# VH-VL binders against Cell division protein ZapD (zapD): the designs that were tried, part 25

Target 1, 262 residues: Cell division protein ZapD (zapD), of Nitrosomonas europaea (q82wr3)
Amino acid sequence: MLYSSNAILLTVICYELPLSERIRMLLRLEDLFDKIDFFSARDTSFEHHAVLVALFEILDVTSRSDLKSDLLQELDKQRTMLEGLRSNPEVSEKALDHILQDIRAAFRGLLDIPGRIGGHLRDDEWLMSVKQRMSIPGAACEFDLPAYHYWLNLAPEIRREDLKDWITPFTPIRSGINIVLNMLRNSGKNCCYTAVQGLFQQAGSEHQAHLLRLHISSEFPCVPEISANKYALNIRFVPWRSDHKTEVYEEDIPFELTFCSL
Key: E = the ipSAE of ESMFold2; O = the ipSAE of OpenDDE; V2 = 0.75 times the mean of E and O plus 0.25 times the DockQ between their complexes.

## First folded at step 16 (VH-VL; framework fv_spartalizumab)

Design J2 (from I4 with heavy chain G105N; at its last look DockQ between E and O 0.84; V2 from the best seeds 0.00; counts 0 for: pae E 2.1 > 2)
Fold by OpenDDE, look of step 16:
Structure J2 (fold): chain C 262 residues (1-262), chain A 122 residues (1-122), chain B 113 residues (1-113)
Amino acid sequence: as target 1 above (262 residues)
Amino acid sequence: EVQLVQSGAEVKKPGESLRISCKGSGYSFTKYAMHWVRQATGQGLEWMGRIYPGDSDTRFDEKFKNRVTITADKSTSTAYMELSSLRSEDTAVYYCARVEGYLYNSYGMDVWGQGTTVTVSS
Amino acid sequence: EIVLTQSPATLSLSPGERATLSCKSSQSVLYSSDNKNYLTWYQQKPGQAPRLLIYWASTRESGVPSRFSGSGSGTDFTFTISSLEAEDAATYYCQQYYSTPLTFGQGTKVEIK
C-alpha cells in the first residue's frame, strides 16, 4: 500500500538468459507477439504500424528456422513426458489434464498451418511491398508508400480487422510457444542467493539448462551481467549508468535464480 | 522469509473432530502443494494427504478411511486439515509442509510448520 | 504402497567419520518418463520438524552442507555424511513421492560419540 504520492514502488525485475539459439528464438517471438497484442488493441496509426513491424519481424525470425517442426516435436515430447507422470502424487490431475488439452490443441493447430509459417503474409504482394520499404530506415513515409499511407488513414476499426486477419494465422504458433516457454519457466527450482560485493559464481551442474531466470529487486541500481556455460555460472552486477565496464556494484545483492530446462 | 505457522496444541476426546490450520507466508501460496504429515511420539513419519491450493486438487492416504479432509483458503494463504472420529491412535504431532511441484518439478517438502501436538484421551 | 526399509536402525560414530545410510524400496521409484528417482532424505532432530536435505535421490537442497550427499537409483539408495559433525546427530528418513501414498522409511538414528 502506498501512503504517499512520492512513494517509490519497488518491483522485481526478471532477467531471462537463453542458453540456446532455439530458446532465444522462442523468447524473441514471444516478445513480438506481446507487442502485437499491446498495439493491436489500440487505435492510432502509429500503434497499428508497430503491429506490422512486429509481424514482419516474426516473418524474418521464422524464415531462418524450422519453427513449426521444432514446436511439434517439443510439444509431443512434453505430452509424452507429462502423460507418464499422471500417477505421480505430486502432480495435480486437474493441471495435468488442462496442459495436455492445451498441448493437443496447439499441436493440431500447428499441423493445420499450410506450408511455411507466415505464408499468408508472404503471399500478399502489397504487404510484402510495405515490408520491403520498411526495411529501409525512414522509408515508410507517405511519398514512399501512398497505398500504405491510405491504409493508415482508414478508421481504426477497419485497420484492426485487417490486422486481425494477418495475426490470426499465427495463433497456433503463439500457443505452441507459450506452452513450451511456460513449461520451461516452470521446470526449475527457484533458489535464493547473495552476490557478495556484486559477484556470484557457481560451478556448473550436470543438468544442462536452457534458460536462466534471475529476479532482483529494483531497489538495487544495478544490472546483472550473466555468463553461463556447462562448466560455470558467473554473475556480475554492474552499477546502473556506470561509465566503466570493469566497475562492479560494491554491495551484497540478494537475488533469485532458476535453472530451467525442457 | 518463507514460513508455515500452524495452529496451537489440541486436546480431544475419542469421537471428536480435529481441525488444524497452517498459514503460509513469504511465498506464492497457490504455487506449492501443502502436505500433511503426522508423527506419533517416538515413531516415524506418516503422510496423510496433500492439496494444491491453486485448484484444490487433493490426495489422501486411503488408510484414514475418509476421516481426513484437507482444504485451503487462497485469500488467507491457509491450509486446513480436519480429522474426524478421533482415536487414541491419532495422538501425534501433526505437520504441514510445502512442496514445489504441480506438474513435473517436485522437490520434496522443503518448508515445514512447527507442528501441532494433538492429544486424544478419554 | 511402497515400503522403504532403512538400515541400520542406529549408527554410532565419532566426529569426522563417514556415515553411510541405506534405504531400500519395495519397488522402483524411478520414472522412465523423466528419468528421475522420486526419493528424498530428511533430517530430524529431537523436538523439531524434519528438514529436507536431498531430493531426486541425489540433488542437495539449497543451504545444505556439502558433506551431505545422496546416491542410488531404482530401489537402492544411499545417504552419506562424508565427515560427521556433532550437529549431525539426528534421525534421518528417506521418503518416496513416486506413488500414493507417500511413504517414509522407519528412520536411521545417527549418534555422535
Scores: ipSAE 0.783, ipTM 0.902, lowest interface PAE 0.7, mean pLDDT 93
Fold by ESMFold2, look of step 16:
Structure J2 (fold): chain C 262 residues (1-262), chain A 122 residues (1-122), chain B 113 residues (1-113)
Amino acid sequence: as target 1 above (262 residues)
Amino acid sequence: EVQLVQSGAEVKKPGESLRISCKGSGYSFTKYAMHWVRQATGQGLEWMGRIYPGDSDTRFDEKFKNRVTITADKSTSTAYMELSSLRSEDTAVYYCARVEGYLYNSYGMDVWGQGTTVTVSS
Amino acid sequence: EIVLTQSPATLSLSPGERATLSCKSSQSVLYSSDNKNYLTWYQQKPGQAPRLLIYWASTRESGVPSRFSGSGSGTDFTFTISSLEAEDAATYYCQQYYSTPLTFGQGTKVEIK
């Protein structure tokens, strides 16, 4: 038996599997907004181009007209549930009041959004012409889009003012998504398991779970392949990359698993 | 390895005060409530109170009015229970127990300390 | 204060038999807002701390054998050991965490003949 080298930094890796398309969309939006925050704070035209790519992806993902309504409904559901637990001895009243204030603020912000999400971008003809070109591989080059090329050559602080104007109207959606995903991630009990010879199976119906979270040490050079249905959860740990095409990482692997629901 | 380790047995006289420590290890101390439960010999279990170390939110059984203090030290991952003005009926084994649940989840007392035997006699 | 009444007080059975324990609450322990029953079951052997078996009335704690189960809602709850084993000899407590003070039932002692 061999242990990990002390010279290697060990971390815990979290894998999240959305179990509904609705949660999958929220996770995608969270990722896109995180990228926007990261790259908009930088200075290069490459990084600011990446912000626009992410903004246009948000427009595509939010093309559904019901995201705002879905968030309002979920926030109100959670507010009502939390208010009903105020007398529960297991609830911290300070924490309860704090999250209820956050929910109220996000709910009000969402109500104030006119029409479809991202209308401020859709009404910008110049931005929409850039977006249209980006749908064609390589079509956003300087010779295809000279006005965009000019914008990319402006000082980064000037570009950042435009980016701020384009990003800020999404704040109510971002707040709603962050509250819902935070509540979802905290809704389940974390349990420890061992995959015997890289395999784990659990019987039982989890029809109401919306997100599965799995934690594993980076010392195990494998990734979980997860399949879930109403009869069973199956997890197969496979080598993260193998020249030998092995199907299973055949060691006993400790991991943590959480079923999350709203 | 999750463990709750309590301070040792005590023999007390009526009117004295009791202070029991409970050191948690192997888990995120501030993400769990710490409960105190006691059991007299041959008797059932009696809940005394709990604290959330993360925000110091504290609840008690009102029968211990002004006698019980529950605190936590986040830097040492240790919870404390102090019971003052001891009486002979306070003779019991005192347990600490953790409950996972931040704000809106509660899963029962999944890990218990070993117990601290306290005898109050004249 | 919520009073939990367990029955029977003592249950003496042979290995392999089904044990059925009752816990009745003086008021409902169901929160309508999350639709959960705030009731747990513990096992305690002499000289030991209690061991959590079931929470939310019917959810088995990790590492608890599948022969242990719980059911019921509101005020009437049942705990079942489907096929009794020798190591199951213990006192079993229900406990509510619906309101302060948290309270335990008086216990059911399970003995193996």
Scores: ipSAE 0.544, ipTM 0.777, lowest interface PAE 2.1, mean pLDDT 88
ESMFold2 (binder alone), look of step 16: mean pLDDT 92; pTM 0.945

Design J3 (from I4 with light chain T100Y; at its last look DockQ between E and O 0.73; V2 from the best seeds 0.00; counts 0 for: pae E 4.5 > 2)
Fold by ESMFold2, look of step 16:
Structure J3 (fold): chain C 262 residues (1-262), chain A 122 residues (1-122), chain B 113 residues (1-113)
Amino acid sequence: as target 1 above (262 residues)
Amino acid sequence: EVQLVQSGAEVKKPGESLRISCKGSGYSFTKYAMHWVRQATGQGLEWMGRIYPGDSDTRFDEKFKNRVTITADKSTSTAYMELSSLRSEDTAVYYCARVEGYLYGSYGMDVWGQGTTVTVSS
Amino acid sequence: EIVLTQSPATLSLSPGERATLSCKSSQSVLYSSDNKNYLTWYQQKPGQAPRLLIYWASTRESGVPSRFSGSGSGTDFTFTISSLEAEDAATYYCQQYYSYPLTFGQGTKVEIK
């Protein structure tokens, strides 16, 4: 059933396609940190359990990468490039100084991290026992983890004090990720297109893109399937719920597209 | 639809001042710089100055020696250029044009106003 | 102040021919930090505002026909119309965003016979 514009709040939905594994990891981490912020501010034990799940996922994502050195390298690259643009007439000096200040602060914070990312959690024997049980589907029930069940029954403010101690040491990594993703998202030119009968194709770009951003009105009950390489960009809009994976949402669909790179 | 709409043509005498408005629509006014460019009849293009409405940062060509004032009103999405102590050599078509971004988004003057013809004669 | 010198002053060509315009800058407009040439090309027809065609020396603006292209780096830039059409009769300007004041070339007038 199609939704009427008079019956539904219309929004613009942004879809982001990372074009490298590195950017994909940063987007995943951003999502996990956003969930942590939202749920840690809530009061229920269910919501605080979700915070711990997200924290443990961050440990898993970062255990297989050299994220700290990658962020340091990228921040220094961006700092050097931005300083070289200081006299450019198209650059606002106020905006430049603000970004450079943020980059320097994040860079210094990353350098000051003792040891590896998440070491404060890995050194907590109780948390690691909880994490180990969570790797088993359904194994964090009260009868499997009585001490964890006790913690979940503490007052929300007491739990929140513990959560703050567990979250705060990630601040330098989080700041670095936010700077890089913000610069990346603001790096591209937004262009308007129409997908003819749910299809859009464009010959490969000479630009090196690291992220594609696509905006579409929620009035169209479809989702983009994006395939991009240096030879072609292909976008198929498919019904958001379809039993047939090859089905195309055959309507002319206006959308906005941005190629982002650093 | 992104548009820049300028105020109408003016006829001025030497020594007077002019004030041209440029109203932007269809885009986020504070995310773009606004530039002013003029063109005398049968001549090339001459950059006058620009403002970033978001932070009011303003630059202009020194040859106007403080005759030019460039401002913006965010509440009406309108930029203004005032040129004082007019001379006959100021007879030209005056354009506003936007430029994207304060850092990485600078892609040239991608949208121009329709132009305002100003005639300065005795 | 950066001076942009365009040549030729006028081109008269037949439909379907290739038009080649030169823009030479008195100093480099390349920022090595981002590896971009801050040079643009505009088309202007009589009585109209300029239209942006090319930015960063070689990147075509959205909605600009593929017959328009730009190339070059540093001080020497070329603008090409691969197969001239009657609607392409106009004056073409290069412009730099490298340093204050922003400056334009004097223009190349393209005429169709």
Scores: ipSAE 0.274, ipTM 0.683, lowest interface PAE 4.5, mean pLDDT 87
Fold by OpenDDE, look of step 16:
Structure J3 (fold): chain C 262 residues (1-262), chain A 122 residues (1-122), chain B 113 residues (1-113)
Amino acid sequence: as target 1 above (262 residues)
Amino acid sequence: EVQLVQSGAEVKKPGESLRISCKGSGYSFTKYAMHWVRQATGQGLEWMGRIYPGDSDTRFDEKFKNRVTITADKSTSTAYMELSSLRSEDTAVYYCARVEGYLYGSYGMDVWGQGTTVTVSS
Amino acid sequence: EIVLTQSPATLSLSPGERATLSCKSSQSVLYSSDNKNYLTWYQQKPGQAPRLLIYWASTRESGVPSRFSGSGSGTDFTFTISSLEAEDAATYYCQQYYSYPLTFGQGTKVEIK
């Protein structure tokens, strides 16, 4: 039944709260790669500019961490754990084989990365010059970067080829991140709760969660404020566009909550 | 609301086949395994098998000697259990139950169907 | 297969009393890979489907009253009702999901005097 065009499509909004810097970094990188995928598939110079911005941000994020080593260690850990779960009645054998294959592939890919992550971009003097200028607000204009302006005026297909060359070396990293985050997101039990008068409190469990996932229907014009530590979880739902920081959404709100851990 | 709704009571004769359905609602059908458990009158619980609807991975108790088939239709969020070559000993209440878990273990059977009474008599 | 033996077969107690149920496994149900005991406890009332109470030996299912608890590791497990209520009259089953086939204990019937 095609109901009338004005039906407000209700959606479920997922809020993810990383509980460690490591997971925070992975989520940030995931977001950046998603942006890269989105913009690189399009044709305008603005969109391709956005790809470069995201790539440069990836460089910045990865420069502050030993991401390669961390991913390798985590993938190995997960591989070992998963292999130990063979014949577990609650584990899909097909899924297990598939994920193990993916882990192996990602692991190998990461090992094949020469030197530092993003080295291929760092070694490109032209790209680095562009990056340097982009760090200054508004400094990516034609008069600041005439060569970059030229590039932006090339045919989309040409730009996409360049973008592909710059993006492709990150494939193993992306794969590793996706695997780890997928495992993380699927590691916890999804539970349904109700925030009474916009408030929810739960005593901390001995389980050291690395990621908190909260799902709420968009029908509730509120935003969750989440405070979580090893001792307690506090969720306060605040009205959308509230002028008062202390205001709480004064209705009962059903939501889903998942504690995820690696 | 999360619920599992099973098909109605069955009366069968020895040698016949049985098919019971279990429809899930209120949750992501493919994220949960569907288990089948039966219980004879006044007896304990007996696990029969399970399926992961997402990839149709199935496992069975070998004691049923290949008489059991478990399937799932993702489009209708319905799991099926077929038991062939019925015997009087197969008289029981049959339950479907979901279990969360796919790559990570096992949070128990947290939602159960209402049960399907099956009577096998000559 | 893993055999689960529950004891006692029947437990008759008064309201307010503590109920202690035992479940012994023929082999360990502790996975070394994740250090979890793959044991659950169910409550079943007459004419009803079982209800999950405890999973991973000691974790309470959502909505389960705090008076219910599980403990133990390896092969020896205990289910406890700290203060019995009339509504707790039921048969309680332990179940292992460590290996195939999944198996249940024979059950402990709790009767309230």
Scores: ipSAE 0.489, ipTM 0.787, lowest interface PAE 1.0, mean pLDDT 91
ESMFold2 (binder alone), look of step 16: mean pLDDT 93; pTM 0.951

Design J4 (from I4 with heavy chain Y102W; at its last look DockQ between E and O 0.72; V2 from the best seeds 0.66)
Fold by OpenDDE, look of step 16:
Order: C-alpha cells, then sequence, then structure tokens
Structure J4 (fold): chain C 262 residues (1-262), chain A 122 residues (1-122), chain B 113 residues (1-113)
C-alpha cells in the first residue's frame, strides 16, 4: 500500500504493567535480550559495547533470583496444564504440539545449565574486570580499560564471535522466558473499553492478573497511568508533556485491555 | 469495528453443494477460531465445526458424515463452509462466529455473522 | 456428546422480576487442569444472531449489563437476570465447549408480560 506522503502513520502502543516482581523480572530480561539481539547484529564498537552492558545487567538481574528453578517450575506447570487440555475442542492440536515441543526443549536446556545462570561470565576474570569498571559512570574509557579498548578496536567479526560465545549459554533461559511470557500475554481476553474524559475504573475482584496489557492508538497524545491491585484498576490518561501532574486528557479514549495470568 | 459478514441467501436442490463465506474485519483473523453454527426455523442451535485460520486446524461434528468442509483464506480474512449432498433437513440459517482460540483464551463466540439463509427444496 | 438440558422451556415474567434459568449437563464440563467450567450463555432475539453473555460459566462478556449473571460448576449451571427489562425478551441458550462436538441447550424462552 502506497501511503500518501501526508498520511500520518498511526501506530498502536502497547503498555505492559507487571503485577508481580516475578513477571517484572521476566519482562526486564526479555528487554535485555532484545537489546542484545539488536546490537549484536550490528558492527560498531558502540553497539557491541551495548551488548556487554546488557549482558552485565542480565547477570545482575539473575543474581538476585532463582530464575532457573522458577522457569523450570513454571514450564512444568504449563506443560501439565496444556497436556490436560489436549482433547478440548478449542485447542489446536498443531499449536499445542508445537508449544509442548518448545517447552520440552527449553526445559531440557535449562537443566543442562551448569551451576548458576551466567557462571561462564562470572568465571571470566577479564569480563568481570570490565563489568566492575563499567559500573562506574564514564569509567569504561581507554585509559581505564586498555584491554577492553583493544577489544573494541578488533574487527567486528572477531568481536561478534566473542559475543556469541558469551550470549549462547543464555539461550535456554531466553527460550524459557519467551515461552512463559508468550503464554502469559495470550492468557487473557482482549477487551475494548473507553476511558471517559481520560478516566477508567474497574473493579479488580474478578482477576488475579499477573500482567496488564493496554493498547492505545498513537493518535491520542496521552500516556496511561495505571494503578492496579487485587481490588481495583484505575487508569488515568495524562496529556503528553503536560506540566501539571493533575491534568487528565479531557477526551474519550478508546483502548484495549487484557488481564493476563499464568 | 469488529464484524463478520456472510454471503447472501442460497436456494439449493437436494444433492447439490453449498458454499458460504464469512469475512472478518477489524481484528486479527488468525488469532481467532471461526465456528459454524446453523439453526433451523424455530429450532435450536447446532454446531457444525470450526477452523483455526492460522494453522488450518479443523474440527467437525461427526454427524455430518464428511459432508462438511471448512476452510479459511488468511489473505482475505475469509472463512468458508461447504456442505455437500444437501438435504431438505439442511434448510436453516447458517452462522459464522469467532472465538478466541485456546492459545489466546477460549471465551465463547463473541462475534457472529448476520447469518445466511439456506433453503433446500425440490 | 454432552447433552445440555435447560429448564424451564418458557418463562413468563413481569418487568422488574428475577429470572432464573437452569442448564444441566450430562457430564461435567469442568477441566481440572485449569479449574474452569467450559460453559457459555447466549441471548438470541427473533431474527438475530445469538449474543454472548457469559463465558466460563460465570464471567460476564464485555458490554453485558450487570443484571445478567451466571453461576454453577460441574454439571449444574444457573443463569440469572436480576431485574427483567422489556428488552430481555429472548431465547437463552447454554453451550458447552468442553468436548467435541460443541453442543447447545434447547433454550429457554423468556417472555415479558
Amino acid sequence: as target 1 above (262 residues)
Amino acid sequence: EVQLVQSGAEVKKPGESLRISCKGSGYSFTKYAMHWVRQATGQGLEWMGRIYPGDSDTRFDEKFKNRVTITADKSTSTAYMELSSLRSEDTAVYYCARVEGWLYGSYGMDVWGQGTTVTVSS
Amino acid sequence: EIVLTQSPATLSLSPGERATLSCKSSQSVLYSSDNKNYLTWYQQKPGQAPRLLIYWASTRESGVPSRFSGSGSGTDFTFTISSLEAEDAATYYCQQYYSTPLTFGQGTKVEIK
């Protein structure tokens, strides 16, 4: 479709609100892995530096949790649940088999991870030295890390190989996260609502949600402020770049909302 | 706006075949199953089958003894129901209806087509 | 196949009254794996397609008035209209999507006096 030069391409923006620390962690990790994919595919030293930054952040996030165990448990739970629904008329057999296969593969991969997640990076003294310096704002300069500076000046292909070696061991974790988050995102019914004069309220008693997904057209210059708990959901749409925190977008706004749960 | 638009009324003779179309709009066609339900005049609802357009997974009520074929064209967001060897008993209003698939939540038939009246008479 | 039996066949009530409809299943439509009842309620007015009101036995579809509700589990289900309005005159169907083939109840016709 040839869009006329004057046609403003409208997009749909998705806002996801995790309702637990567990889901928040998974979303953060997903974001980090997405960044790794994006930057690792490129060639500049800046981009490859960004990959390392993301990897180090993954190390930090995963060090604070028992992610491996959690993913294994969740995958097993989902497998069991899915298997129990095999005969349901609303289930696609093909889709079900695919998901089960993915779960199995991810599960095996996770089991094969020796020790703690990211151990291969932690055991690399050079990488850890780089990580330590990078934790200091601006301390990743050539004079701070001559060896790292050398690495950054290597050919992109060489750097990419190193990055691959450092990233590959996280594949089972990424797969597990993707499976869980995909299931989570697809677990709820998508409903259309209207925020009257920029406000929406709903009783939360019906949903023990783990994730809230909100979709809104970019044609509305507003941002959702979402407050959700087990008792109520409150959404306030505020004007973009509003100087007043108390301002509400004073128009009716159509949006989609999904309560997701595992 | 989400809607399902069905093809027009059909008049058929016994032994002929019927093909009804159902075009979806306003939603992701591949994320929803398409069900076919018929209703004879003054009678209840009868489920015929369903298809997942995304992978073409189909299920049918066996009582139709392989007379029913359900297909979907993702490029046109259109589902089709074919019924062969028509009988007078096949006279009914035929509906298509979408359902969020199990992988996306199974929440009943939330959007229906307007119905297609089919008359089978000698 | 799962047989759904609705009762009564016809219900005639006045505006403002409470309507209670029953749907009994020949077997349980509760999946233990997800602990959900795969039962829906539809409203159909003459000359119109059915309209989804309730899914998972008790969850109200978006846009459906609060006077409509569903309850029950396993084999016994109830649909309730707390306060009937004139526009509620219709035939109501329960439907199971627990197993193939999907089946509907025979319907309960609600008439408003």
Scores: ipSAE 0.753, ipTM 0.880, lowest interface PAE 0.7, mean pLDDT 92
Fold by ESMFold2, look of step 16:
Structure J4 (fold): chain C 262 residues (1-262), chain A 122 residues (1-122), chain B 113 residues (1-113)
Amino acid sequence: as target 1 above (262 residues)
Amino acid sequence: EVQLVQSGAEVKKPGESLRISCKGSGYSFTKYAMHWVRQATGQGLEWMGRIYPGDSDTRFDEKFKNRVTITADKSTSTAYMELSSLRSEDTAVYYCARVEGWLYGSYGMDVWGQGTTVTVSS
Amino acid sequence: EIVLTQSPATLSLSPGERATLSCKSSQSVLYSSDNKNYLTWYQQKPGQAPRLLIYWASTRESGVPSRFSGSGSGTDFTFTISSLEAEDAATYYCQQYYSTPLTFGQGTKVEIK
């Protein structure tokens, strides 16, 4: 159902709802790093400015003292659980060893970060002056930051070398986040459902999920509004551009739902 | 729709070899293990072995050690089971069945092929 | 090798009655690292491939009616059909994937009077 063989473009859209603040933070960081990769590969000064905006947001998010410790704890928990399953006949030894190698590398890389995450940026006085100015609306214009304006006028390849130096020290965090989110996204089983007249309810479930993943065909011009807690799940599909906020997309809508947890 | 389609029925003589194919469709072939299970008429189920097509990691019941070969072709999404030196007690229906990979949840054999009837008689 | 022993061998019951099937494992099928029992239940009707009903001892597969349930841990497992329907006439197998070789119970045949 990803693509039609006909001329009509049809995709499957995945909606993810984090059910804990920790998972929400990891998803936000993943999104910021994806944007950094995309825009740093481009050539315009506008796109490279966007890279710095994303880097500074990452710096703010990672300034919390809990992230590094949380990732280390989660990686070690997953490593221990995976080793305990090694004798299971469904376990591929090659795949297990690869994942354990990735976990060990990310774990070691996190331990090797000197001080707090992003210290390489915080210790760069020039970058911090740019960051400070960006906190003021409209204050990063050329007349406010002539040295930054000069940097933006360098050849893209020269800027990209600086960007690489600023991005690369985040590699251990990126690796840890990718491992945790990949394991989380693949931790549950897809179940097929139909929302009757745009509504779906499931009550009495004892789900200890950390993430909900919902897949729906793009042929349905609606979005899911999900309310979930430990005891109940309610999904309401609404037209994506509705004249009335309480309007329901009143068709039977097939969708897939996965409850993910670690 | 997720499907496993097996090759057709076989009549064999003792000492011959058998090769059964199982083509998967409608899912990520390398995300799942492929298992082989047989069932003699009026009898229970007997596991023979399994393969992960993605890395060719293979396990089997040791009683088939010198007779069974389990392979997979990722490009055609097809798994194969070969059983050599056939005996009359190998007469059974042979099934392929998929199991989601252990990293993505091990949920048991959730999709089965239609079965391949094999008769070994002189 | 883990032996799974099912009882009774045959149940003959009327529609609407409760069926209770036992599966006893010769050793524990619980992995302490993830705290899961690697035991499944299948339904097989004559001339058909088995159908997965229950995994991890007690979790119902998608699309399986709620009248089917499983319970137990370690070595002793129970499968229950709360209110039998005519279509439930079949042979039911438990199966472990705790260790190689994977093994099945010998089956419990459920008949509807």
Scores: ipSAE 0.524, ipTM 0.768, lowest interface PAE 1.9, mean pLDDT 88
ESMFold2 (binder alone), look of step 16: mean pLDDT 92; pTM 0.941

